# VHH binders against o26223, part 239

Target 1, 191 residues: o26223
Amino acid sequence: MKLLWTSQHIKVTVHIDGKVSKMDVLEAIKTRRSIRKYQDREVPEELIDKILDAAMCGPSAVDERPWHFIVVRNREMLEKIPEVHPYGAMVKDAPVAIIVCCDSSLEKIPGFWVQDCSIASQNILLAAHSLGLGAVWTGVYPLEDRVEGIRRLFSIPEHVIPFSVIPLGYPAENPGTRDLFDPDRIHLEKW

## First folded at step 14 (VHH; framework vhh_7nfr_2)

Design P34
Fold by ESMFold2-Fast, scan of step 14:
Structure P34 (fold): chain B 191 residues (1-191), chain A 124 residues (1-124)
Amino acid sequence: as target 1 above (191 residues)
Amino acid sequence: QVQLQESGGGLVQPGGSLRLSCAASGFKFSRYWMSWVRQAPGEGREWVSSISYSYGWTYYADSVKGRFTIARDNVKNTLYLLMDSLKSDDTAVYYCAKHIYQSKPKTQDEFDYWGQGTQVTVSS
């Protein structure tokens, strides 16, 4: 069975933007961009489940895995997020948002929940990108006004800390990729 | 339901040592941060030390750092405070305190249950 073309045919293959692609991990990392404009198109529940599965696969300090997630699809609730998050205006246009939370009752080592929830947030961004979606991380913690605003809006218990709000959807913009490699930030064997 | 019972207090001379114990029951002790808080005569409550539940991460007030050691035994559901190089300023009622949730305390508002207290008197 002929499953692969010659190297010349492989190099000519064109990848169509927004199509499910054979994106490897390095390509996903390098081409992911913050997306703040979304199509008026529903994101299937199956894709959200895949994204959340990826979020929970992150490394966690002492395997505490303190993350919980709120999936928000209700348009009226999405429209209220900018009232408590000044830089969350794009959430109004998103078909869905994920709120990454820390359940402090699951914390085993002080302060590492921030790193744990950061890892979960980044996995959401990468997984969304790999599935043809766009997303952006909007910061909640450690800004106390945003933490309290999101907590009240979504009836989050006091022992749970909202960490980030990540709107996502099919992209309505393509900012292109960036080359961010800076060799001046690499030091060999000493500073 | 939740019970915290302190013991091990008493009269000791400056430079002496005491070991306080707190027997805990009515909750999953191994799942909660625990703290020692003291109250000197005529003063408010002062946080002394906290310990995490799983790995025993410890935190101390500047006034006791290097002299006191907080410890726990999750099998016996017991919290300890090992007090060395005691000073007259350490004279207080010492309370065992349970956190409301499993986070480091910053204020008295983070505790939902306290023991009855055990008196420590440091005098010559």
Scores: ipSAE 0.000, ipTM 0.087, lowest interface PAE 20.7, mean pLDDT 83

Design P35
Fold by ESMFold2-Fast, scan of step 14:
Structure P35 (fold): chain B 191 residues (1-191), chain A 124 residues (1-124)
Amino acid sequence: as target 1 above (191 residues)
Amino acid sequence: QVQLQESGGGLVQPGGSLRLSCAASGFKFSRYWMSWVRQAPGEGREWVSSISYSYGWTYYADSVKGRFTIARDNVKNTLYLLMDSLKSDDTAVYYCAKHIYASKPKTQDEFDYWGQGTQVTVSS
């Protein structure tokens, strides 16, 4: 694997059987890292639109698609997030954050909205990475204080549940990749 | 339709080297574990080596560890077996095999497609 940094964009090339290839879906999944340090550079609206399109392409229980998204670019609002989310300190330094929400009125099967919003959150992280951005998932649900804090801060109605806050930006750090494949966690035919 | 085509076999003296290739078509090669399996005359099939589709994780039968190297090129849809320090006991038809899914083989019946094989003969 060779990492190339050009014009604020990160290009990752992977050696496959000794050959160099550009990042594909599998490489994006394997090389995505949580990024908590961002450049002082705006993320174009077109990239946010692509990320949200990817988020909405995830599968959902009985096709309920309960997700709604709040895009936060206002510096004053980003600076208030750490006040209601203790582990969200990096959000105030990000140029933009996406709040993933569940509209409970769209829920067709009880409880599966958590999986639905988790899938949407992961798609945001993968799409951001594929576009040369860095992001991190900061947890909101099921922590009641964070849910209500975020709800009040962004005027989220009672039937909508804030699930995650995902700051995004051009990365100002490169933590490297991890080798996480563990065959002992794979069971064929039986436990 | 799925096709696997082996090549690179032949006659070689003990201690020699050979490189086998398997050209794959008709499926998404980069999404499947691939294996080499051999069959000596009058014997059953013996699993030789497997390689994962993602990280390039490799697994080898005890009989070939340290002598054989399995490799893949997902751009060219080709599987390789680099055989060094060949022994007479390595004489067999070598088959390229596609796994049913993205799992490690626990048994030799976890393959859904096989090539036609390429003959390797190690003899003085």
Scores: ipSAE 0.000, ipTM 0.085, lowest interface PAE 20.9, mean pLDDT 83

Design P36
Fold by ESMFold2-Fast, scan of step 14:
Structure P36 (fold): chain B 191 residues (1-191), chain A 124 residues (1-124)
Amino acid sequence: as target 1 above (191 residues)
Amino acid sequence: QVQLQESGGGLVQPGGSLRLSCAASGFKFSRYWMSWVRQAPGEGREWVSSISYSYGWTYYADSVKGRFTIARDNVKNTLYLLMDSLKSDDTAVYYCAKHTYSSKPKTQDEFDYWGQGTQVTVSS
């Protein structure tokens, strides 16, 4: 149950239990952590819709926007992902996962789809965090056995390349925040 | 139109070397696994080698491991097979194949779009 209200340049969504929480962009970037433990609680479709909207808002080389997404909620399918992705064990315990894919038929400049799909993946992580969810990026591309395993498991066509698998849910862990600023990596005017 | 054209076959003496080429067109070559498959007279098709599309992960049949090298050029859309220490048992028509389902095709039915082939004959 949700109410969608749009006023000029603003969209507002209200659930029965109140308003969707939001945070500042810099706060979201700084406080996002990889979350691998999830509550036994389903994620509303409305939140997945918002996350995928954010994923598609990223910049892409020559505006090719080659990304496609598979939303996996089926428990049996989630349980099969670790069989083809050895470091994706946490996926079987998540209520939902998003598979980020590249449709190579949409590619306009060779090779930049990796950057495009990386941006989409990061936007998923940030949007999930801003909405009170936890997520983690598990790598698929460029490990070709994982790419082919995921392709076969989800009947992905040969011209489409699975890039990442991102399980998400309400967090059941709080790893705390980190201060990762390192001024030695910043060079002014010259190296 | 998807096209694969093999070349570089010929008659060679035992212990000799050959370089096979396969020119690909009509599809995004840099996005597909490519394989070499051979067929000896009176026999079925035998998988020889496969190569991945971006990183060049290679796989070889036990019969050719250490003697053959598969390579690709994604700029020229060309697949290669470098054949060293050739034996009479390597005599076959060699086919270039676009790969359908896995990193190591088990049967010919796993391939999509065969070339016309190039004859390799190893004899004195």
Scores: ipSAE 0.000, ipTM 0.114, lowest interface PAE 17.2, mean pLDDT 83

Design P37
Fold by ESMFold2-Fast, scan of step 14:
Structure P37 (fold): chain B 191 residues (1-191), chain A 124 residues (1-124)
Amino acid sequence: as target 1 above (191 residues)
Amino acid sequence: QVQLQESGGGLVQPGGSLRLSCAASGFKFSRYWMSWVRQAPGEGREWVSSISYSYGWTYYADSVKGRFTIARDNVKNTLYLLMDSLKSDDTAVYYCAKHQYSSKPKTQDEFDYWGQGTQVTVSS
């Protein structure tokens, strides 16, 4: 066969849609970044189920597991979130968001539900990252206006507390990784 | 007092091999990422390779990937660079560098301590 000469050597990399990267847990923790720009692409229901399964596997105080989750895919509802959450502008551009909630009727130790829901929120971010998605934690609790705004918007009952709103999707940005290890914050045996 | 002391440099012919060592003291070596950085005559510093403090995650510059291997011994507080298939372009002073924090450095500003360097010369 004849080889065609070109004045420029072009390197083409083909990306396969639906690629799920498998990474170890330490890699996932160290390379996860907040992602606020998303592709106009649907996130399959099966991936959301995997993320929520991971969220529910977090430790909780006295195994109280007080978390409930609202999955929001409705565009009109996503577009209303910035109206009650000033720093949630990116949510309207996400294909889906998860609202992490505490059912206070499941609380066994007063106040520890904040830590429980924080752990669930972080697991959502890590699981999303491990599945090739990007996400960001936007804070709701303990800001009273945001808590009540989200409660009203999604018809959340009085005994349930919205904790965080996490938009997610296929990432449209790559901020790279951060170097955060600081050995001066590690004390051996005593302060 | 943090100290880094390189050794193992020398004169080799193209295609040869060298093993560089860096003896570390004065800090908890097993808790820090370590790197090798080189400087050729008249050039700026070029990052060569990094190794994580525990699991053995390693990163290499494209110019040395497949030819060099970075390793460490946390019991002996020693960092190594195994250099195979050496080329004339590998001629440089090689510095052992301690990261100020963790992970892969992209600039010299990410290091808080350096060794005095060991000369590697590749020529026939």
Scores: ipSAE 0.000, ipTM 0.096, lowest interface PAE 19.0, mean pLDDT 83

Design P38
Fold by ESMFold2-Fast, scan of step 14:
Structure P38 (fold): chain B 191 residues (1-191), chain A 124 residues (1-124)
Amino acid sequence: as target 1 above (191 residues)
Amino acid sequence: QVQLQESGGGLVQPGGSLRLSCAASGFKFSRYWMSWVRQAPGEGREWVSSISYSYGWTYYADSVKGRFTIARDNVKNTLYLLMDSLKSDDTAVYYCAKHVYSSKPKTQDEFDYWGQGTQVTVSS
């Protein structure tokens, strides 16, 4: 029994579009899985709007909020992503993908844009999951060939850095959940 | 009452251009996907193009891709179709259509309101 490190069960009620939704934030975090297989079903624009709103609500170093997003639905463009991202093969099968970018001209503290864009990426994954969608974070930064490949493919200017490509859709797989709690990684008062 | 009113049709020579407009009223235009659908004499209805309401994502039939551009003005509640490099096969009545849902229209069953149509004739 690991009493000191047992998570409390927290329930939150949120009003969405005039409807009351009962959300368990801890459950959402614990049950989110990377989804790489999608139904042949379009994602409504309202859900993408909600996901991007959540992405922009993350904490940002000195409130710099350097993130920009490219939303890709064009199948021809989605099919070209694996040519510049070898591990992005699943993107061609997704109805939509979000490219998370950093506008380096908005950066106030050097290097913190990586954390800012990581937070935005994670919020996209959690928001998608909470809305019944599946998504996966495919890494772009800091792999130079992927960064430049994505930049050229989507005409991204030199001062903007593509950080991640996140395909999403209605899930066509259910990998189940994981029990990842490891108390041996928790130290009391000292290392 | 929902109303859709098309305008801008007419007679044009092959290779010419036209700009169609659709004035919308009686609903929240800025919250719905909008489409253009055409019907040639003696033929069934053919979907031409659709545009989303927030991001302005556009979709085109293969027959018009690269020649037509769909656009919208959510302040003026107006839908547009810019038609370049017109061909005789583009001759049809063009209808403005409101989609029932936010998803891309796949069939006529996904539209709840239609305009009266505007005639486009591409003469030899």
Scores: ipSAE 0.000, ipTM 0.150, lowest interface PAE 14.4, mean pLDDT 83

Design P39
Fold by ESMFold2-Fast, scan of step 14:
Formats: C-alpha cells, sequence, structure tokens
Structure P39 (fold): chain B 191 residues (1-191), chain A 124 residues (1-124)
C-alpha cells in the first residue's frame, strides 16, 4: 500500500513495497526542521543503520573520519540526559537518541574533528528527515559541563569526546517551513 | 596575555608534604582544563595530574595516585597540587600547564601555555 504525508509545502509519498519518499536533496535540506515531539512508536533498527551509514559518508579533514556513535534506546538512560544537558528535555520523550563522538586517537590534524562531527550530525538530521523521522541536534561540545556529564553517564573513555546528542523518532509536530534566503549575505568576487 | 605562575616548591624530607599553587591570568581560567607536569633531572617531561573546569573531574598518573590531590579555585583563578607521602622520585621541576583542548591530553603537544616551574626536592 501507499502512505501520504505533507509538510506545509511538500507532499511525500512512501510505498509499503520498500520504496522510500520521493523527496529530492534540495527539498530535504529546505524542509528539514528541528523536531522535539515524538510519537510513542519504536524506530526500526534498519532505519538507524541507514542513518548511521549516511553519517559516515560525510567528508572529513585529511580523511581522518574520527566518528563513533552511541545508540541509546534504554528509557532510564534517556531520562538521565536532561540532568546533564539543560536544553535536552525532549530527549527523555524520544524512542532513541544518537550520541556523536570523536575518537581522538583517530585525529590526524588538531581541531578539525569539530567540523567532521558537525558534518556527521547534519547528515543524521537529513537522513532522518528523508526517512520520515524527526530529529534535533542538541549541543554538547564545547560546553564542559555537558561534555563531562555525558561522558560519565555513558562510560565514555577519556580519549573520546561526546560532540552532540540527537534524539529522533516519528514526528508528533509540524513546525512548518521558513524562507531564510538573504542576498545581503552573498558577496560576489570579494567582500 | 596568558600568564601562569607557580609557587610552593621547596626542600622536603621523604614522607613529607608540600602544597603547590599556580596563579593564572590573561584567560578565562574557569573554562579550561588544567594540569601539573613535572621534569626530573636528566629526564623528559612527565604528566602528573589534570582537572576539568566545571565538575572538577580529576585524573592522576599511576606514580602519584593516592598520594597527590589536584584542586582548583575558579573564583581565585588558582590551581593547586597537594602532595603527600613524598618520595625521592618526586624530585622535579613542577609546571602548571593550560590545555589547548577541553579534555585530558594524550601528549605534551596538547598544552598551549606553561608556567616557569617550581622546584621540588625530596631529600635529607
Amino acid sequence: as target 1 above (191 residues)
Amino acid sequence: QVQLQESGGGLVQPGGSLRLSCAASGFKFSRYWMSWVRQAPGEGREWVSSISYSYGWTYYADSVKGRFTIARDNVKNTLYLLMDSLKSDDTAVYYCAKHLYSSKPKTQDEFDYWGQGTQVTVSS
């Protein structure tokens, strides 16, 4: 059978026969929104695998690919995240969260792991959206209290740095779309 | 400009204790991991201890664990090293070091600023 859903300006069709949404890349980028309310419905592990595959396809400085990921489904653990992350209250209500980490032993050039993990985080958000899920990037690095809180909560070794916590699930809200294009921020050939 | 100034070193008998201090200025001390690193005569630099800036998580080298305590005062911008049960092997110049990154360093290259050092001598 066939499933239909729409955002304010985008209609997406998904087929039960294993075909996914017919959203192109530009539509995905322009219609992705931070989602903080989730349905009480489990996310299949096959979708998490697709999202993590996409995360690992990002470019990285000198191909260092320093990413490691923790997948958290345990309700008790999800409920503890807001205790160490002030803006992470929605995480306790998500069916799953992904913690994006940097393994510093894989770092080839100092400092670029931040950009690498940012790319991985954005790919998670876009992949989740393309699969009919909602997600939000909650910042961990460079805020020391959040970094150390998340490290202790998930037994993360000292050579690994937690970068972001991304709760995700089937969306229970539709915040709509925005027009953000600003030509005054574009300079041709020089400032 | 960043400045780190150590004090509290001196001559002490084996089994004695010392308290080192490091006065920090020129940066937001409360936002950086801090470490103590020592250099014994004829040896390379050896990491001793590190402390995080908010929760105060502490890490120690196996050679000093249980004998030394690292502490900080973010109001006074001061780092401390409380040294108990001192041994002759603890004789070294002790340096206060500021971390380049916000986590425990793997190598000495991950410190961007060092103090001038304070001499600790454990002997009769």
Scores: ipSAE 0.000, ipTM 0.116, lowest interface PAE 17.3, mean pLDDT 83

Design P4
Fold by ESMFold2-Fast, scan of step 14:
Structure P4 (fold): chain B 191 residues (1-191), chain A 124 residues (1-124)
Amino acid sequence: as target 1 above (191 residues)
Amino acid sequence: QVQLQESGGGLVQPGGSLRLSCAASGFKFSRYWMSWVRQAPGEGREWVSSISYSGGWTYYADSVKGRFTIARDNVKNTLYLLMDSLKSDDTAVYYCAKHIYSSKPKTQDEFDYWGQGTQVTVSS
């Protein structure tokens, strides 16, 4: 890779890797784990774009799709997130975080934006995992202090609600597999 | 107040070696990616190398790959560039730079602080 800078022009050489995930959907769902330790390795913008594309493909109530996303790569801003989100300490160690937001002006049916943003958040986690990254969902809504803290830190308008903060990076931990299937939670025909 | 102070430049013969140092202060050095950037006489700035905050990830421009090694000492808050097999084309002022992002820089605007630079001259 060659990077050249001049007063008028900036030139970057980039080669796109056409590699595709080798993980099927069921494998991705079953092996995804919350990752809170990250390599300080660069996360390419191309991967974030793929993750956000997947996030926007989720179903939403009455197709309202109220989600907006803030991509945070600025190191000093990542360092400030734990100050307004006490259980988001791992965010400052991540190379990037995605803030999932609801634009309430796009809401067509009251209250369903929570489900919509939950779906978008889970799709981020699954897409990240399928691309070899690790992530964790840190809760913002419905905790009022966290909502207002994140709003102020990122200049989020009043009609937009920050829902989750999801730090991402290449994993620096490898939690083992879990067998969570419980047939006693499945009821046939009736409760 | 962030300060970056380069040292170790000088005149060297082709094929020679130099070790550049950059002393950092005024910020949590161990939390930031760092780079070396050079500027040859009459040319624009050229990115040379980057190192992640742990030192676990290093990146090099094609022009220096295999000849230069970037390293850091987070206890001493010092960034290094070990330069081997120097060529006349390596003649430049070498700057250390503090990253805004944990990534290879796409533009010079992705650094928030720069050192004053140290001159490297490769000449017979």
Scores: ipSAE 0.560, ipTM 0.825, lowest interface PAE 2.1, mean pLDDT 89

Design P40
Fold by ESMFold2-Fast, scan of step 14:
Structure P40 (fold): chain B 191 residues (1-191), chain A 124 residues (1-124)
Amino acid sequence: as target 1 above (191 residues)
Amino acid sequence: QVQLQESGGGLVQPGGSLRLSCAASGFKFSRYWMSWVRQAPGEGREWVSSISYSYGWTYYADSVKGRFTIARDNVKNTLYLLMDSLKSDDTAVYYCAKHYYSSKPKTQDEFDYWGQGTQVTVSS
């Protein structure tokens, strides 16, 4: 039950190297990195459920929320993904992958489902990071051969469009942090 | 009222080519998936191909994959089927259909048929 919130901001608690750490939203955004090497550890289903809950909380054009998700843990299926996605080699080594899909029957505004599924994909990456996991976005849409390859591999109905494949696991690499702030890309009042 | 008018059918020899057109009116063409469905004499309706409304994703029945190309022009409200390497088994009446929810409809109820169809005959 949540009755009152008196705090000015929300903090996220994560498990890192056997310790519980707190990560605020800005820290999570700034320290998230693409992770392509994973420990040989299973990801608990409760963490996947939390990640998918976060994915569904993104803004959506006219609130259409067209996203559907496939959770893949089967090793043989994960090993087949690189056959239809050449840049998805790391997926075969992940303990789990999430396929972000669009159900076109739920689309209300033509074309905005791409933005909706992009937002869901980014929320998966941020939520995974906040929970001590590593993930990477591997692109499927708009590459026609990858879309159809993933569709056939996972028996996806033809009215549903696979958008991205996101492998997840406990990270086995630490690429460090990036300083990406570029003031030359900020224009005051006019271009 | 929704109207779909097919054209471009005819008699062609095996290995030949045809281009079918479907002129659409009475609905927001750019917001609907469009399909081609055919019916051979004495047989049921067979789905041939579908195209999405915004990005032009295309889907084909295994019997026509690599030989047929579906295309659309959302400015002209027209659907096309470019048929190459035609076989006698392609002989059928070809219907244009609109649908909202599926690239490959599972039942006839998922299609709205408002046209008369166009006859394609492949014979030597």
Scores: ipSAE 0.000, ipTM 0.105, lowest interface PAE 19.2, mean pLDDT 82

Design P41
Fold by ESMFold2-Fast, scan of step 14:
Structure P41 (fold): chain B 191 residues (1-191), chain A 124 residues (1-124)
Amino acid sequence: as target 1 above (191 residues)
Amino acid sequence: QVQLQESGGGLVQPGGSLRLSCAASGFKFSRYWMSWVRQAPGEGREWVSSISYSYGWTYYADSVKGRFTIARDNVKNTLYLLMDSLKSDDTAVYYCAKHEYSSKPKTQDEFDYWGQGTQVTVSS
């Protein structure tokens, strides 16, 4: 059976090659873990689009939104990342990676782009987790050797700064949850 | 406003070739999967081919695989269907369609916008 115009009907014969979990925001925040092992399974373009939409919804200093994103699926390119990023070995085994970049020409207030790109990176991690994927933030900025290596590998212009490399895929590991709440770090009214 | 305008249809003999074009406007063309869908007289709509927006992944219905090629030009905001070895069964109105979210070809999906269509007739 073919179901082409079925917005009001059950789409039993339509298969979407993607994974979506229904998770509230607090659950997503509390259960997200760094994932470094991935299934040999492609991530649908629709899910990457949802993740990048979420990344761009972050707050930024004076609404400068300086982020740009490079989506890398090319296996040869993914295999070259560990050569310029010593702690990015897992990237070569991921089906896709997102490089979060700052376009300094969009910067309205000096220095706040680091916070802006951090927010975008975290939103990528949370969105991926909420969609049943796993991801990990591997640091690029402020290590100049990594910044320059990634810039050259991906032909990034001099005014653009690569901030993080985030491999993602369907998880092939399930690290346990963490109980991180520490009331001794909360001070009421004063220190 | 979203607009899709097909062109390139016509009358062709069996074994012939045609190139269909779809000019898109009113949305960020480079951000959406695009498809070709056809409808033969008195029949339902049949998905023909889809192309992803950034990576250029292409997918084809079994009936056209090896004969048709889907392509896009994100600079010109234009979708193409290159049709070779045309058969009488390919006679249909061909529609350009925009997906809201489509990540798996060979599955029927809802399309949020259609063009007016272009008629392809394969006859001797």
Scores: ipSAE 0.000, ipTM 0.123, lowest interface PAE 15.4, mean pLDDT 82

Design P42
Fold by ESMFold2-Fast, scan of step 14:
Structure P42 (fold): chain B 191 residues (1-191), chain A 124 residues (1-124)
Amino acid sequence: as target 1 above (191 residues)
Amino acid sequence: QVQLQESGGGLVQPGGSLRLSCAASGFKFSRYWMSWVRQAPGEGREWVSSISYSYGWTYYADSVKGRFTIARDNVKNTLYLLMDSLKSDDTAVYYCAKHFYSSKPKTQDEFDYWGQGTQVTVSS
């Protein structure tokens, strides 16, 4: 299929139960939910490429872009993730997972890689949603046992830090939407 | 429901060897981390070793590292502890324990289920 130039358009195309609808960026942000149940259905490589393109388009401190990504489709490897990540049980049921990593050799300003990798992780979640997929961010950094567990499992070198594990697939659940706007958290001019 | 039954304990002289077994039933053994925990007379419970369910990753307390080997057989639903170069300080009741995740469990709260234990006595 021809590439949708979604990064150049306010509206994106989303597939819902085999139907196609368009949503704007604010709607995508407001309706994204953590999805932990997936259809037994393969995610095409072209959609993963679009998601990773979006991940790399995030802002980063001094444009350091320290992120690297591991794409995991191997069932045996996905089944091992819950052994080192207790909140990653759903990963073994996902058709694919993305591990967001920081290559510390690319870091130009100390400590900002956490923010950079957080932005990349959120872009993955939002891009997945815009493409009709569901995903969830499972935390790795800064929990030492999870960091070292994921590092050993995927042969990640010492200068690279695994930050998050994001399983994704076609949704097999619909948790509904949330109304999260709280005006008491908005202060004008001062506290 | 979940049952854990230890065996293989006994009396052995210092420097000797023992092999403990834990027969598991009532749950999908191949999907859970398993551990050995011991309790010496007059002491609290001490974590000894853990093994992951799929990859077979092993972790050991410093006091037993290099002397004990934890192993599992997911077909037979059995956990093992191979104990070599036994010392008097290894005298304890040894318990088999089920948990979901921990590389170095140290408290009872890290385990869902416990076996009844098997006595190991190391004396001359």
Scores: ipSAE 0.000, ipTM 0.150, lowest interface PAE 16.2, mean pLDDT 83

Design P43
Fold by ESMFold2-Fast, scan of step 14:
Formats: structure tokens, C-alpha cells, sequence
Structure P43 (fold): chain B 191 residues (1-191), chain A 124 residues (1-124)
């Protein structure tokens, strides 16, 4: 990572290996892949802030926006996640993870917080990809043992529900892209 | 409500040292970049130094690099500026500022909140 300073304004611009990716929205959606192997490199706080800004821009039922986020950078805490999440083994090797949570006190319509937090989680994955990072969504809700484990590990209050754990970092793998378009799943005017 | 309170300024001779402190309250201090900005008599505001919230990455204006050290204590919600080898040109009111780390175009102010300032005077 390199930072650039401008002469007229003090502007910090993050460069990833000397390049800034200008991925359009469709390219980002089509080329995003789950990344579970990360370089031994720290993710700049500026990039995390941009990712969380994108997460909060998702639509939500009746504009309830129930999401809260925990940013975990502490190595000891990251190493404990696999103890309560069997599919979270890669988290211990990630430089950072984001825990997407629902504050149930903000819920205006029952049950739609799951959709709201799913949208926030996907936006995290897309934003990370667009910024040259890799990430993967590891499921927490609705598995009660994982919900309780994550809650206890991060001192999450009873009215808040941990939804997903998303480790992220600079990718150390390139799985390639997929061509998933299937016109047989599109129906015109009627089934 | 957000409050920033600077202290530690004073009169010092050239080559001397001072330690400035900024007590922060009303926001999650440990979640924000913090900065020091100064204003000399009859001049505009000049950015001095910034520090990140998690890793403690530090950045300095060329005029102070190697002489000043910015530090923070997230348990005490306090920002520090350790000033060494002070010069007469360092004479200014020093402000603690909460920084919005965003890519939005810079208007007149790039900071959410400013403290009231602490006067540093370097004179023989």
C-alpha cells in the first residue's frame, strides 16, 4: 500500500500495489468470488470505512436500517472465532473481520431484518472486491449455536443479533470468474 | 455532544519541548482519525499531524516531520502532540480536530469538530 499527497489539498488516496481499480458495478458483481486465503498485509482503515459506508447504503424494509457492525482486528479475537464457528477457520488468518449485526430495537416490520442484513453483507463483499480486497460471507444466523457463540465472544447485548462474520484482506488466491446466466430462468409476462 | 479540550501550551524558548493534550468526549474516540491543526497570528489554519484509530498510523506536515510526534490513548480518550526542537515559526494556537475520513470533495473545513485551542509561543 502507498498513500499519495496532493499539493493543493491534503488528500490521502490509497493505492493497492500501485494501482487503483476502476471496476464498474456489473463487472464487480460478475467477478466477485469468495476469497478464503489472504496475504500477510494490513487493510487500511480508510478502506474499511469505505466498505462500511457501502454496507449502510443498502435498501431496508420500511427504511428500518437495523444493522450494526463490529470491526475485529485483534489477532487473539480472530483466532477464537473458529472455536464457535466451524466454517470460520479462514478467519484466524485474515487481517480483519466484520461482524454484521441486527439491533432488534430498530426493527419496524417483523422478520425483514434478515433481508436487511443480507443486503448489507453482500454490499460488504462487493465493496471489498471493488477495492482490490477479497472476502467471504460466513453464516451465523439462524444457527443458534453460532449466534450464541459469537454473542458471548464479542459481548453482544441480548437485543442485538449477530448475522454474519466476513473476514477480508488482500487476496492470496484467484479462483477466476463464473458465467452463470441462464435464460431458462426468465419468464415473460407469465410462468 | 462532541467536545474537544486542548491543554499543555505555553511559552518556551527555541529548541525547547512541549507536550499538548486533547481530552475528547461525546463520541467513540477509538473509532476516528484525530488531527492537530495550528493557526499562527494573521495566517490561515495549517494541518500539522494526523493519527489513525486502530493501527496508529501517523502522518506529519513536512515543516514538523522529525520534530513532532502524534500519539493517542484510546482508553483515556486523549490525543497528544509531543513537540521537540521548537522554532519561532511553531508559534501558533494548536487545535485538536476530529477528522471525517471520507472521499467527499473538500469544502472549507475537512473536519467535523474543532477544539477551542491552546497557545504555543516560542520566543527567547
Amino acid sequence: as target 1 above (191 residues)
Amino acid sequence: QVQLQESGGGLVQPGGSLRLSCAASGFKFSRYWMSWVRQAPGEGREWVSSISYSYGWTYYADSVKGRFTIARDNVKNTLYLLMDSLKSDDTAVYYCAKYIYSSKPKTQDEFDYWGQGTQVTVSS
Scores: ipSAE 0.000, ipTM 0.154, lowest interface PAE 14.3, mean pLDDT 83

